VHH binders against o75319. Designs and how they scored, part 66

Target 1, 181 residues: o75319
Amino acid sequence: GNHIPERWKDYLPVGQRMPGTRFIAFKVPLQKSFEKKLAPEECFSPLDLFNKIREQNEELGLIIDLTYTQRYYKPEDLPETVPYLKIFTVGHQVPDDETIFKFKHAVNGFLKENKDNDKLIGVHCTHGLNRTGYLICRYLIDVEGVRPDDAIELFNRCRGHCLERQNYIEDLQNGPIRKNW

## First folded at step 3 (VHH)

Design w10 (framework vhh_etentamig_d1)
Fold by ESMFold2-Fast, scan of step 3:
Structure w10 (fold): chain B 181 residues (1-181), chain A 122 residues (1-122)
Amino acid sequence: as target 1 above (181 residues)
Amino acid sequence: EVQLLESGGGLVQPGGSLRLSCAASGFTFSSYAMSWVRQAPGKGPEWVSGISGSGGSTYYADSVKGRFTISRDNSKNTLYLQMNSLRAEDTAVYYCARIYTGSWYPKSFDYRGQGTLVTVSS
């Protein structure tokens, strides 16, 4: 259906680029069919996403979609120049090792292929917060050696919203490093 | 061969200003994000500031926000750090750094220059 995701309107559409990384987080874009349920200032389509990224003087090189559904927008709604990767990730649960591995592999591959440019990896779930923030922080901790509290602070500040799920925060701070990259 | 050559360091009094430069060669400068990293005597490296390849995004450590300005001139392959309102605790060797993996964490830069010493004292 064309139901607006619960609490979707409560979140900023797009965060800022996370300094020292290629990551930018945002909430799920909604295709044109959802716009009849939104005020003009609430609209956030795939086109709106790219306009907002451009307004920050940034360019997307990859979108990683962590939602467990394909109802919100289609890959065909994105420019043909921007690769799209779907990683089906269930909410509420800490992502499993297979999901973490797929995310790390995609990020590492992008960075290797894009060492000669400054294009960003856009990551989103429904709200661009919990699953998105967990996987970005997990990557920074496990692969880049960032301290957990520093990774979480950086994500929260750049996204403009704090990670909400305590089990995700606990895993990031005290969980084992996953050497599956 | 990637080369980064810093200049502009020196002795300055508290409250003074210095402008650091970094001349880059051996790679497509505009394609890489760049950072300034400093290392104070007896301490580990501290990330100071970063700038995207296009120059469109700039970022600063909390310790230098509002005092330092990072910029770049891609036509000249040069990175800059304008340092104002200098404090004794800004005394360090300042390194120009290229970040291959996209991580700005001080231990994650792939290339750095030889450094330029900044001493802030009366």
Scores: ipSAE 0.000, ipTM 0.122, lowest interface PAE 16.5, mean pLDDT 85

Design w11 (framework vhh_etentamig_d1)
Fold by ESMFold2-Fast, scan of step 3:
Structure w11 (fold): chain B 181 residues (1-181), chain A 122 residues (1-122)
Amino acid sequence: as target 1 above (181 residues)
Amino acid sequence: EVQLLESGGGLVQPGGSLRLSCAASGFTFSSYAMSWVRQAPGKGPEWVSGISGSGGSTYYADSVKGRFTISRDNSKNTLYLQMNSLRAEDTAVYYCAKQWYGLSYRPGFDPRGQGTLVTVSS
C-alpha cells in the first residue's frame, strides 16, 4: 500500500522562493505512514515541509496540490491555519484551459487577500517539477508579462531541477497566451 | 464588511441532535462555498464540512460522515449544520467560514465571530 512515487527520492524536497514572486515549489510531502520505507535523511512529511520553509525565513499562506491522487497526504496533515487547494491535473498532457484558469484564479485571489503580508504560495505535483513548473511559468508569462525563457530559467534555478517535459517547454515558449478571465 | 454569526449550540446528551445556523452578510452569499470548522478545548481546529455556492456539492470529514448534514438557504443568506448521533468527542466551538475558491479549497482557520458552543455530556 504506501509505495514511494517513482523517482521521488531523486528530487530536492523544497526549492527556494522565486525572487520577485510569491511562489515556492516542492515535491509532494509524504505522510508519516511512508516513513517506514525511508531513511531519516529521506523523510519529507508535511511537518518537514513547514520546517524547511521556516528555515528559509519564509511562511506559507497557501498550498496548491496538483497531484491526481490523495494517497500521499491528507489536508488534515497540514496546519489548519494554511489554506489548501486541490487542482486535479493529469500528467504528460499540457494542462487544459480550465486547469490553467483555476490556477490563475487561485493565485490572483491569494494575492488580493494577502496584500499586507509576504506569505508564499506553495505549489507541488508529485516531483514539484513538470506540472508545477508549467503552471507557475504560465502564470508569470500570461499574467505578469514575463518572457517565457526568463520564467523557465527562474523556475529551474529556484527549484534546483530543470523542467523535463518538452511539450510543456514548447507550449510555454511558443504557445498562445491563455485569457482565462 | 463581512459578518458571520453562528448560533444553535447548547448542551445535549450523547445520541442527541442539534442544528447550527450561520447568518451571513456583507458579501454575495450564493457566489461562495461555505464550511464549518470546530475547535475542541485544548485542540487545534478541525474542518468538519463544506458546501458549494449552489448547494449542489458537499464534503464531510470522516469523523462526522453519515451523522452530520450541511445545507444552505441562499434566499436567507444562512448556512446550516444538522448534527445527529452526537458523541462526547463532538464537544467544540463551531465556526462557519467563507471559502473564496469553492469546495476544492480548504480555507485557513480565521474565525470571524465567537462561534457557537456545542457540549455533548450526560
Scores: ipSAE 0.015, ipTM 0.355, lowest interface PAE 6.8, mean pLDDT 88

Design w12 (framework vhh_etentamig_d1)
Fold by ESMFold2-Fast, scan of step 3:
Structure w12 (fold): chain B 181 residues (1-181), chain A 123 residues (1-123)
Amino acid sequence: as target 1 above (181 residues)
Amino acid sequence: EVQLLESGGGLVQPGGSLRLSCAASGFTFSSYAMSWVRQAPGKGPEWVSGISGSGGSTYYADSVKGRFTISRDNSKNTLYLQMNSLRAEDTAVYYCAKSFHYRTGWSYPLDYRGQGTLVTVSS
């Protein structure tokens, strides 16, 4: 299972912290076995992820993995000090209410337990774009009261790539607010 | 893949006791932290208790400290919750949860895999 995900190389590995939030988005890290199919400058392992976060003077306190597979890397490949949460999220479809509520619950729990530090919540799917951007923006809109267009613009700017799926954008702009209780 | 089957719930009088069990399969049980999470009617899920993979460390919500005891039997792939001095406010569906975080404290497990077991505390 060393097949590189389609278009994975087209995306920047890690975005910037979203100002005013604890979120940072990135594409899926690939464990060492994938590196035979990558040029040195294309490699993005779990170790590379943490190096890039430190280069931004940031620290990860939680990773939320939204991929619907476990083939890309193992939780054991991450530093033992960083919690890892898996939320299996199907691509293409707008995430269902159960998935949205699980994401909100994880974020709220992290923020409650990390009031005394500035550690980040790292969120990724395969490309760190559509599922990732949807759930982060959904949280900002529903929980923090951010205007939909402002949330989307902030995510796009900080990720370095714009949300691509029109059904996700439509739901964020015009869909119902999902209550987190 | 992962399967969690809760049992042991029922109707019990205030001040009574119940022991819940969770049978786990599809993963290396001893390598993962496990938790109990409950959901009362009309409320969101509440984390109740957690235990490390080895069983050497246990954690409890303030609402249950001193009354509930979490334990595990890694030879049987089974998680337990001993509930003593039960109160009407303990009435909820109790879920067994696997955590991918098998190191230091995370209070909110999101891997709810079972149907839960109903605990009703009333006369």
Scores: ipSAE 0.000, ipTM 0.144, lowest interface PAE 13.8, mean pLDDT 85

Design w13 (framework vhh_etentamig_d1)
Fold by ESMFold2-Fast, scan of step 3:
Structure w13 (fold): chain B 181 residues (1-181), chain A 122 residues (1-122)
Amino acid sequence: as target 1 above (181 residues)
Amino acid sequence: EVQLLESGGGLVQPGGSLRLSCAASGFTFSSYAMSWVRQAPGKGPEWVSGISGSGGSTYYADSVKGRFTISRDNSKNTLYLQMNSLRAEDTAVYYCAKVRYIWGSYSTFDYRGQGTLVTVSS
C-alpha cells in the first residue's frame, strides 16, 4: 500500500554530515504515490532528498537502503550517477553478522573508490534512526576505534534524534566487536 | 543504445575452469558498476558478482567466493568472470548486467545482455 510509515512524520528528513566521517543519515524517501497523503511541507521524495543534501553543500556518492521493503521508492527514482545498495534488515532485532559485514564492506569499498573526493555515504532505514544509527555506530566502533558513547553521541547530534532502541544501544556499548570479512 | 554481448560459455568437467567475457557499448563503461547474474535451469536469476566502475572494489555471492574472480578492462569496454573449481550447481546461463549499485541483487539491474550458457557435467 500507499500508507505512510508509522511515526515517519515525527522525524527530520535529513540529518547533518557526521564530522570526521563520510556518513549522513535520513529517513526513507517516499515516491510520488505517497504525496496524496502528505501536506506540501511534509513531502520527502527522492528528489527532495538530493535537494536537501545540496542545501547543506554536500553531495551523495552512495545510498545504503536498510528497509525490509521496496514499497517506499524504487532505485530508478534516484539519479543514475548515484550507486544504490539494498541491505534487507529486520527492525527491532540487532542486525546479524552477515548484515554488519555487508555494511562494512560497502563502506570500505566506497571509501577506497572515493578517496580523491568528499562525497557522502547516505544511510537510511524507515526513520533513519535505529537500524541506521546502529550500523553507522557499529562501523565507527569496530573499524575506526571510536568509543561507543562517543559514536552514539555523534550520531544523535548529527541526526537530530536520539537512538530509541535500548537493545541496539546496549549492543553498541557492551557487545563484542564484529570481525571484518 | 546499450548493448552487452557475453561469450566464453561452454561444456566443462567438474573442477574445470572457464573465462567469461562481456563486450559493452552504448554507454560510458568506466562510469558504471557491472555485475554477473546467472539463471540455472528451472530457477530464478541469482546475482553472482559485482565490480565498481574503476575496478577497485569487487563483490561476490557466498556460493562463488574463492572460486570466481570478476575483473574489467575499461580501455576495451570489457567485463570478465574467471570461473575456477566449477561445480554441477554452477550450470546456468550467465548474464552481464549494467547496474547502479555497489553490490546487490538482480532487481537493481537496469540492463542485461543475452547470456552465455555454462554447463558443468561429466
Scores: ipSAE 0.014, ipTM 0.383, lowest interface PAE 7.3, mean pLDDT 87

Design w14 (framework vhh_etentamig_d1)
Fold by ESMFold2-Fast, scan of step 3:
Structure w14 (fold): chain B 181 residues (1-181), chain A 122 residues (1-122)
Amino acid sequence: as target 1 above (181 residues)
Amino acid sequence: EVQLLESGGGLVQPGGSLRLSCAASGFTFSSYAMSWVRQAPGKGPEWVSGISGSGGSTYYADSVKGRFTISRDNSKNTLYLQMNSLRAEDTAVYYCARTHWYSLGYKGFDYRGQGTLVTVSS
């Protein structure tokens, strides 16, 4: 129903910007209908997201939503000035090549259009951890040439939580590089 | 033309402090993340610290966490590294780098300065 996601409270709302990149990871924001089930300190609405980003003296320029649902918040809950991209990803499974290519295309497009500013690409799944960490690390490995262990370490450190899904970690460390061109 | 010029290096005793500066020109400084990278004699480059364009996010390698502080003054186009509790293993040439994307492998920098030598010894 209108229940908070399992283990959602176990994770920090927003990580730190990943240095040297335009990425910031966070858990899914929950629209106001969920707030009756949360203490004030536990609330993390779309508004709370933007407030926490501003507290870090950062600005979001794109949100990529990797959840397989739209029940947690609507794009209309976000400022109209911030582009929103929905990429439906299934939990437990390593994202397929189509999903990876779509993510890469969105990131590359944002970076080309935002050469002269410091706006961030915000990426989230339900917990802002496994699918989020996988796609960010996959981008860094495949596009930016970062070593897998370095990408994973940087993500874990900045998110404040370690990637938990062993199949995701294995694919990042030993899987094939996905070439889009 | 993009230019990065480091200064502030020198000889310091273990436990001492130094403040490095990097003067940037030729680009919109506030629009770019910046990093400090060091290279010790006989070793490859090591990323030390990074700061976002706005200055709102800072990050540090585990080897320097709690001892070094990165900061920037966007009105002066200047990057800083405050180094405290210096150790012999901090001896290196320190480079200011404009950061395009993440790189613990030293590949995320499109421009780097000439470096400033920091020697920690008695």
Scores: ipSAE 0.000, ipTM 0.140, lowest interface PAE 15.5, mean pLDDT 86

Design w15 (framework vhh_etentamig_d1)
Fold by ESMFold2-Fast, scan of step 3:
Structure w15 (fold): chain B 181 residues (1-181), chain A 123 residues (1-123)
Amino acid sequence: as target 1 above (181 residues)
Amino acid sequence: EVQLLESGGGLVQPGGSLRLSCAASGFTFSSYAMSWVRQAPGKGPEWVSGISGSGGSTYYADSVKGRFTISRDNSKNTLYLQMNSLRAEDTAVYYCAKLPYRYWSSGSYFDHRGQGTLVTVSS
């Protein structure tokens, strides 16, 4: 239950906005009950997330939570003005086509509803790296026509950490384009 | 003011071992990734090893993999480099370096470096 995720402290809390896109990636925020196991400078609550986004002169318009658990924080810990979407995604495996479709549909819907603002789509898994980076890159490749290596480089640079899972990287570089239904 | 003070350098024979230390002050040590960088006579700086703020992730240049071990003691604000199976090619001034974030990346720049400690490997 109340254990800090393995290696969570090793990752930068929030990356930078990915230029030319509406994406920003971060690691999972931890509700106040986890703070007893953290030094003050290690804390990253939902409130801390929004403060760090604001410090970058950015604003969140949607949060997509890719974790396979609800133990880290509650949607109720987020401002009422920010939509929250849960897509349960198992770690280690390349996300299946249904998960990829759900992610693309949510992103496309947000962009259609937010044509007249510059609000960001915040995406996170546990570390904000592998599942997060895979789905963002998959969207850029399949929908925006970005070259796989360019998408991966952009994500790595803006997140401040490189995608670690070789099967995810291989799928992005050499796998089939997943066309929308 | 960020301060980094290296120690432990000296003369050692090929095949020998040496442990370098870096005492850090002026910042929250556990919040930043740290690195060791070396500069051999007449050469540019070479990155040697990196460690995340928590110590959970470590990274090594190919030239030192399997021989050197980076570690940190956050309770003592100290970074270490254990150097085993030393070679003449390891002769350099070794610098303790602070990164701007708690993660290490091959693209990261160093925002602070120490004064360095000389390691000479010679028979």
Scores: ipSAE 0.000, ipTM 0.129, lowest interface PAE 16.9, mean pLDDT 86

Design w16 (framework vhh_etentamig_d1)
Fold by ESMFold2-Fast, scan of step 3:
Structure w16 (fold): chain B 181 residues (1-181), chain A 122 residues (1-122)
Amino acid sequence: as target 1 above (181 residues)
Amino acid sequence: EVQLLESGGGLVQPGGSLRLSCAASGFTFSSYAMSWVRQAPGKGPEWVSGISGSGGSTYYADSVKGRFTISRDNSKNTLYLQMNSLRAEDTAVYYCAKGRWELYSTPYFDYRGQGTLVTVSS
């Protein structure tokens, strides 16, 4: 289907780079077939994503797609020079340990391979908020040792929208640290 | 943006001491845990020690517990590792790392600095 995701228009397309990290968060880009249902100023295609990131003087080195669907855009819609990773993540429930481990592995691998540059890891779900914010904050808390409230504040400020899911916030603040094996 | 500059390494005799420093810039130093990670010749990276953002909690690998002391000065954005009772097996390049690396396997470590060489030899 060509239905625009519910509330998708309510969110800013792209946040700002999170200072001290390689993360940038955004909402899901929508391929050209969705543009018939959008005003010109509402369009946010894969091309628009890269244009907006260049406008911030930043460069993407990896996209991590957390949506549980492939209907919004195809990897072929992205520049061939930017790696794409799909981690199917169900909305509403806190991501399981396997999903958290996959995300951490991808981030750590990117950072190891990109020591000599400042390219960004772009992370998105449908709105670029709940699943996206959870996994980025979980990484900052578990790997970087950031206090949960500081991680959440940093994400909210840079994304331009606050994490909405109370179960996600509760897990970040009071849940266990997930160890990498 | 993020920069970590290690210093203080050198040649020392068994039983000797060294103090390593790491100057951090490009992030809010006091908000992040910090770690020391070492890599001996021909071996993979080994996590050595970690400290919380406030400095209130410290953690050590069993191989260095009782001999090494990690500390930080948040007013100077500097991390330290005091190394006492040094042994030949402590010979390695020592790296300063942002975060809690004791929770992760060594293949995933991302070294932020160039490291400082510590050689323990008579």
Scores: ipSAE 0.000, ipTM 0.243, lowest interface PAE 13.9, mean pLDDT 86

Design w17 (framework vhh_6fv0_2)
Fold by ESMFold2-Fast, scan of step 3:
Structure w17 (fold): chain B 181 residues (1-181), chain A 121 residues (1-121)
Amino acid sequence: as target 1 above (181 residues)
Amino acid sequence: QVQLQESGGGLVQPGGSLRLSCAASGFTFSSYAMYWVRQAPEKGLEWVSTISSGGGSTYYKDSVKGRFTVSRDNAKNTLYLQMNSLKPEDAAQYYCATRLYWSGYPTFDYRGQGTQVTVSS
């Protein structure tokens, strides 16, 4: 398969930058081979992603791909100037500590190397919602000291969709802080 | 700094098997996903397989599913690709590759010299 991911069409392609942060969330881009299964207005290729980011007067400096597959697009479909990081995550389960620390390390390193610009960290899973929202909010809570409810509200507002998985929300609100190292 | 060195290529008949190896150095191997990519004459570079940093998750190009198996030995900093039921269409230069998160390096810029796989009678 070239099967479109389940419910992929239900979500907005790209959110807005989360104010006060360098994060922007989006759903997985689909390479050209998927376009035969989509109406023109439904297409969201890697090229479409960069066009939509530019339309917001923003620039990507890093893409973090949280999907558990390479079937949707290839890293070579992205501009060579934009680093790409793959962190394999399984849907439905709260990411483990190893995954959380890899995400934090990547974000911290990007921010340190990009202190003299305003480029964004683009984060996506399949829908750009549950795994994506969890890891972004976990970073804001654990590293930046944001209150859990404030982090969740900020993500929901900027993504244009609310986190759906109760176990993710519960972990963010009441779970242990994963100490930054 | 990052160095990758492939081995194990050769000539096999259709239906044959080969095991490729990749020795990695210059980075924390156990912390990065690894990739196998290939390039056939007159074709572009194509992705073949991915393995997660801990080895628990593997992915394959549709045309190689069920025939190829990727694995890794983090204690030895070595990546493997077991190739079974080889077809003429699998003939290519095979590279192992990795990607670093905060570098401005292009996709699969960290790849080795490659190892040649030829499938013919």
Scores: ipSAE 0.000, ipTM 0.113, lowest interface PAE 15.7, mean pLDDT 84

Design w18 (framework vhh_6fv0_2)
Fold by ESMFold2-Fast, scan of step 3:
Structure w18 (fold): chain B 181 residues (1-181), chain A 121 residues (1-121)
Amino acid sequence: as target 1 above (181 residues)
Amino acid sequence: QVQLQESGGGLVQPGGSLRLSCAASGFTFSSYAMYWVRQAPEKGLEWVSTISSGGGSTYYKDSVKGRFTVSRDNAKNTLYLQMNSLKPEDAAQYYCAKGFYPWSTHYLDYRGQGTQVTVSS
């Protein structure tokens, strides 16, 4: 029980805010029951997430959870002041148009609601890398008009790890633009 | 369909101030980060400033930090650059742009016609 996701310890817990955006990416927080298998320096609970965000002088206004499971933590583990959105996203496959549009709608809605503050949109999958990086980069390309290679470079630099899935990279670079909804 | 119209440039003496405006249309302005870039004959194209889509985050070229302030009014689809303590080195054609970040070599894909800033006495 309480198995740590494969390679989860290989990744930095939280990246840096992506300059010019409201995005910050991180790996999945693990509720306290997982701490039995972790050294103190390896722990990354929902509480640890918020502490690390505060250490960067940032504030979360929304969490978008892209994992295909609810095993790692529950919305109840988060402060009531921070909205939580679950978008069940299958790993390894490029996210479908429905998932992409749902992500875009959530981001656009948050930005309109939060134009008078500087709160961040926190996005995570299991490692905060492939599904997370794909959807953030897809948003930047399709909505913000960022060039694909520039979006990928910005994400990689701020996350501290490079997108690994070649099919995701190929879709970002050469795939069709999904229109802003 | 995307339109960016800069205004507010002019001639000022060193130490003077100017406020640039950029009127945006043809896209959802509030969903895009916006940029000020400039072109002077000797310097080529230079990034000057970035503002996040909601206006909460701002970034500046080191040489203008503390002198320039970028802001936006999403209700009016307008971007601003307040320029104080202007130096001769700030003389350039100033452009607003959308949908890129400051270290991109491709940042000029979406820019307006520009507004000229001249600093001399």
Scores: ipSAE 0.000, ipTM 0.123, lowest interface PAE 16.1, mean pLDDT 84

Design w19 (framework vhh_6fv0_2)
Fold by ESMFold2-Fast, scan of step 3:
Structure w19 (fold): chain B 181 residues (1-181), chain A 121 residues (1-121)
Amino acid sequence: as target 1 above (181 residues)
Amino acid sequence: QVQLQESGGGLVQPGGSLRLSCAASGFTFSSYAMYWVRQAPEKGLEWVSTISSGGGSTYYKDSVKGRFTVSRDNAKNTLYLQMNSLKPEDAAQYYCARYWSPLTYKGFDYRGQGTQVTVSS
């Protein structure tokens, strides 16, 4: 279907690269069938995503899709040279340890295989904010030893929007470190 | 200390133009998306426009599309709103705000004192 996700238009399409990391966050791209319901300036297709990344002088090496649906775009809408990973993540609740470890494993694997380049890990959910921000911040805290408030501030600043879900923020600030992946 | 200072408001006739400016200090301006929001007497705060940190993406309230243009100069730490074809409905106190959350226009952490725009024949 071509039903635009609730509040999708309220969010910037793509943030900035998070300095000192390989992460860039964005909202879900919408395939061509959604464009009938969008003004030209509101369109954000998979092609638009890659154009906006290129305009920042960056290059995507991996896309991690955290949505719990395949209706917004298909992996075949992406360039064949860019790996795509789907991690079905339910909204509203803090991601479980299995989901967190799957995300960490994918990130660590990408970094190990891309030591000789500067390609980015693109992460998105529907709005590129709550599930996306949680998992990126969880990685920075647990794997890179970043202080929770610093990780959240860095994500918020680079995404151009702040994490909204209080349960996610509370888990990042006060929850346990998940050590295994 | 984060500070935002708006200027450029005034009285214009319907169909007139105004250019609003917002001078930012106390933070890394180029790292934040910015808002223009407005509040008319007896009305709630309304979102008007958003501009991304680098200026490459802009968004507008439907009623101002094609009439208003947001821009920024990161070298000068300044945000702008060019307002053309002004209507009586555009009369309001205009604020620039540092973008904090996309949920609502209330998702900003700092805003200035505002600049008054009056549209009268």
Scores: ipSAE 0.000, ipTM 0.147, lowest interface PAE 15.7, mean pLDDT 85

Design w2 (framework vhh_etentamig_d1)
Fold by ESMFold2-Fast, scan of step 3:
Structure w2 (fold): chain B 181 residues (1-181), chain A 122 residues (1-122)
Amino acid sequence: as target 1 above (181 residues)
Amino acid sequence: EVQLLESGGGLVQPGGSLRLSCAASGFTFSSYAMSWVRQAPGKGPEWVSGISGSGGSTYYADSVKGRFTISRDNSKNTLYLQMNSLRAEDTAVYYCAKGWLPYRSTHAFDYRGQGTLVTVSS
């Protein structure tokens, strides 16, 4: 259905680029069919996403969609020049090692192929917060060697909202580093 | 409006020490990772060191690890590089750069300073 996700309106549509990285986080865009249930100022379509990123003088080179559904928008709603990757990630549970590996592989591949530009990796789940923040922070900790509390602080500041799931925060702070399998 | 101004370079003998400073303005300094990059005569740029926005994480190139220390004072919008046990091969112009470098932003040099020359020679 065309039901708006719970609390979706409570979150900023798009955060800011995370400085020193290629990441930008946002909430799930909603295709045109959802706009009948939204005020004009609440709309956040795929087109609105690209307009807001351009307003920040940034450009998307990849979208990673972490939602466990395909009902909010279709890849066809995105410019065909922007690669789209779906990683089905269940909410509430810390992402498993396979999901973490897929995310790391996608990010590393993008960075290798985009050495000659400054395009961003856009990452979203439903609210662009818990699954999104976890996987970005996990990448920064495991691959970039960032200290857990610094990664979380950087994400929270740039997203404009703090990670809410305590099990995600605990895993980032005290969990094992996930090495290549 | 982003401005980075390096200072502290000079002539020093092998085994000596220097401290470089970078005064930053025109952006929220504490929100950005910062790097030091050097360019020796006739060579390409080499990333030297990086520090997170909070200062909690620091990284070093293998060539300088154990000899150089990066730090920052966010209250003064200033980045530092303490260089100890200097070698002739450390001779270069040292640049302050906004961002993590070398592989996170292809436009990192759009926000580099003017540089400060370090010459290690007898």
Scores: ipSAE 0.000, ipTM 0.134, lowest interface PAE 16.0, mean pLDDT 85

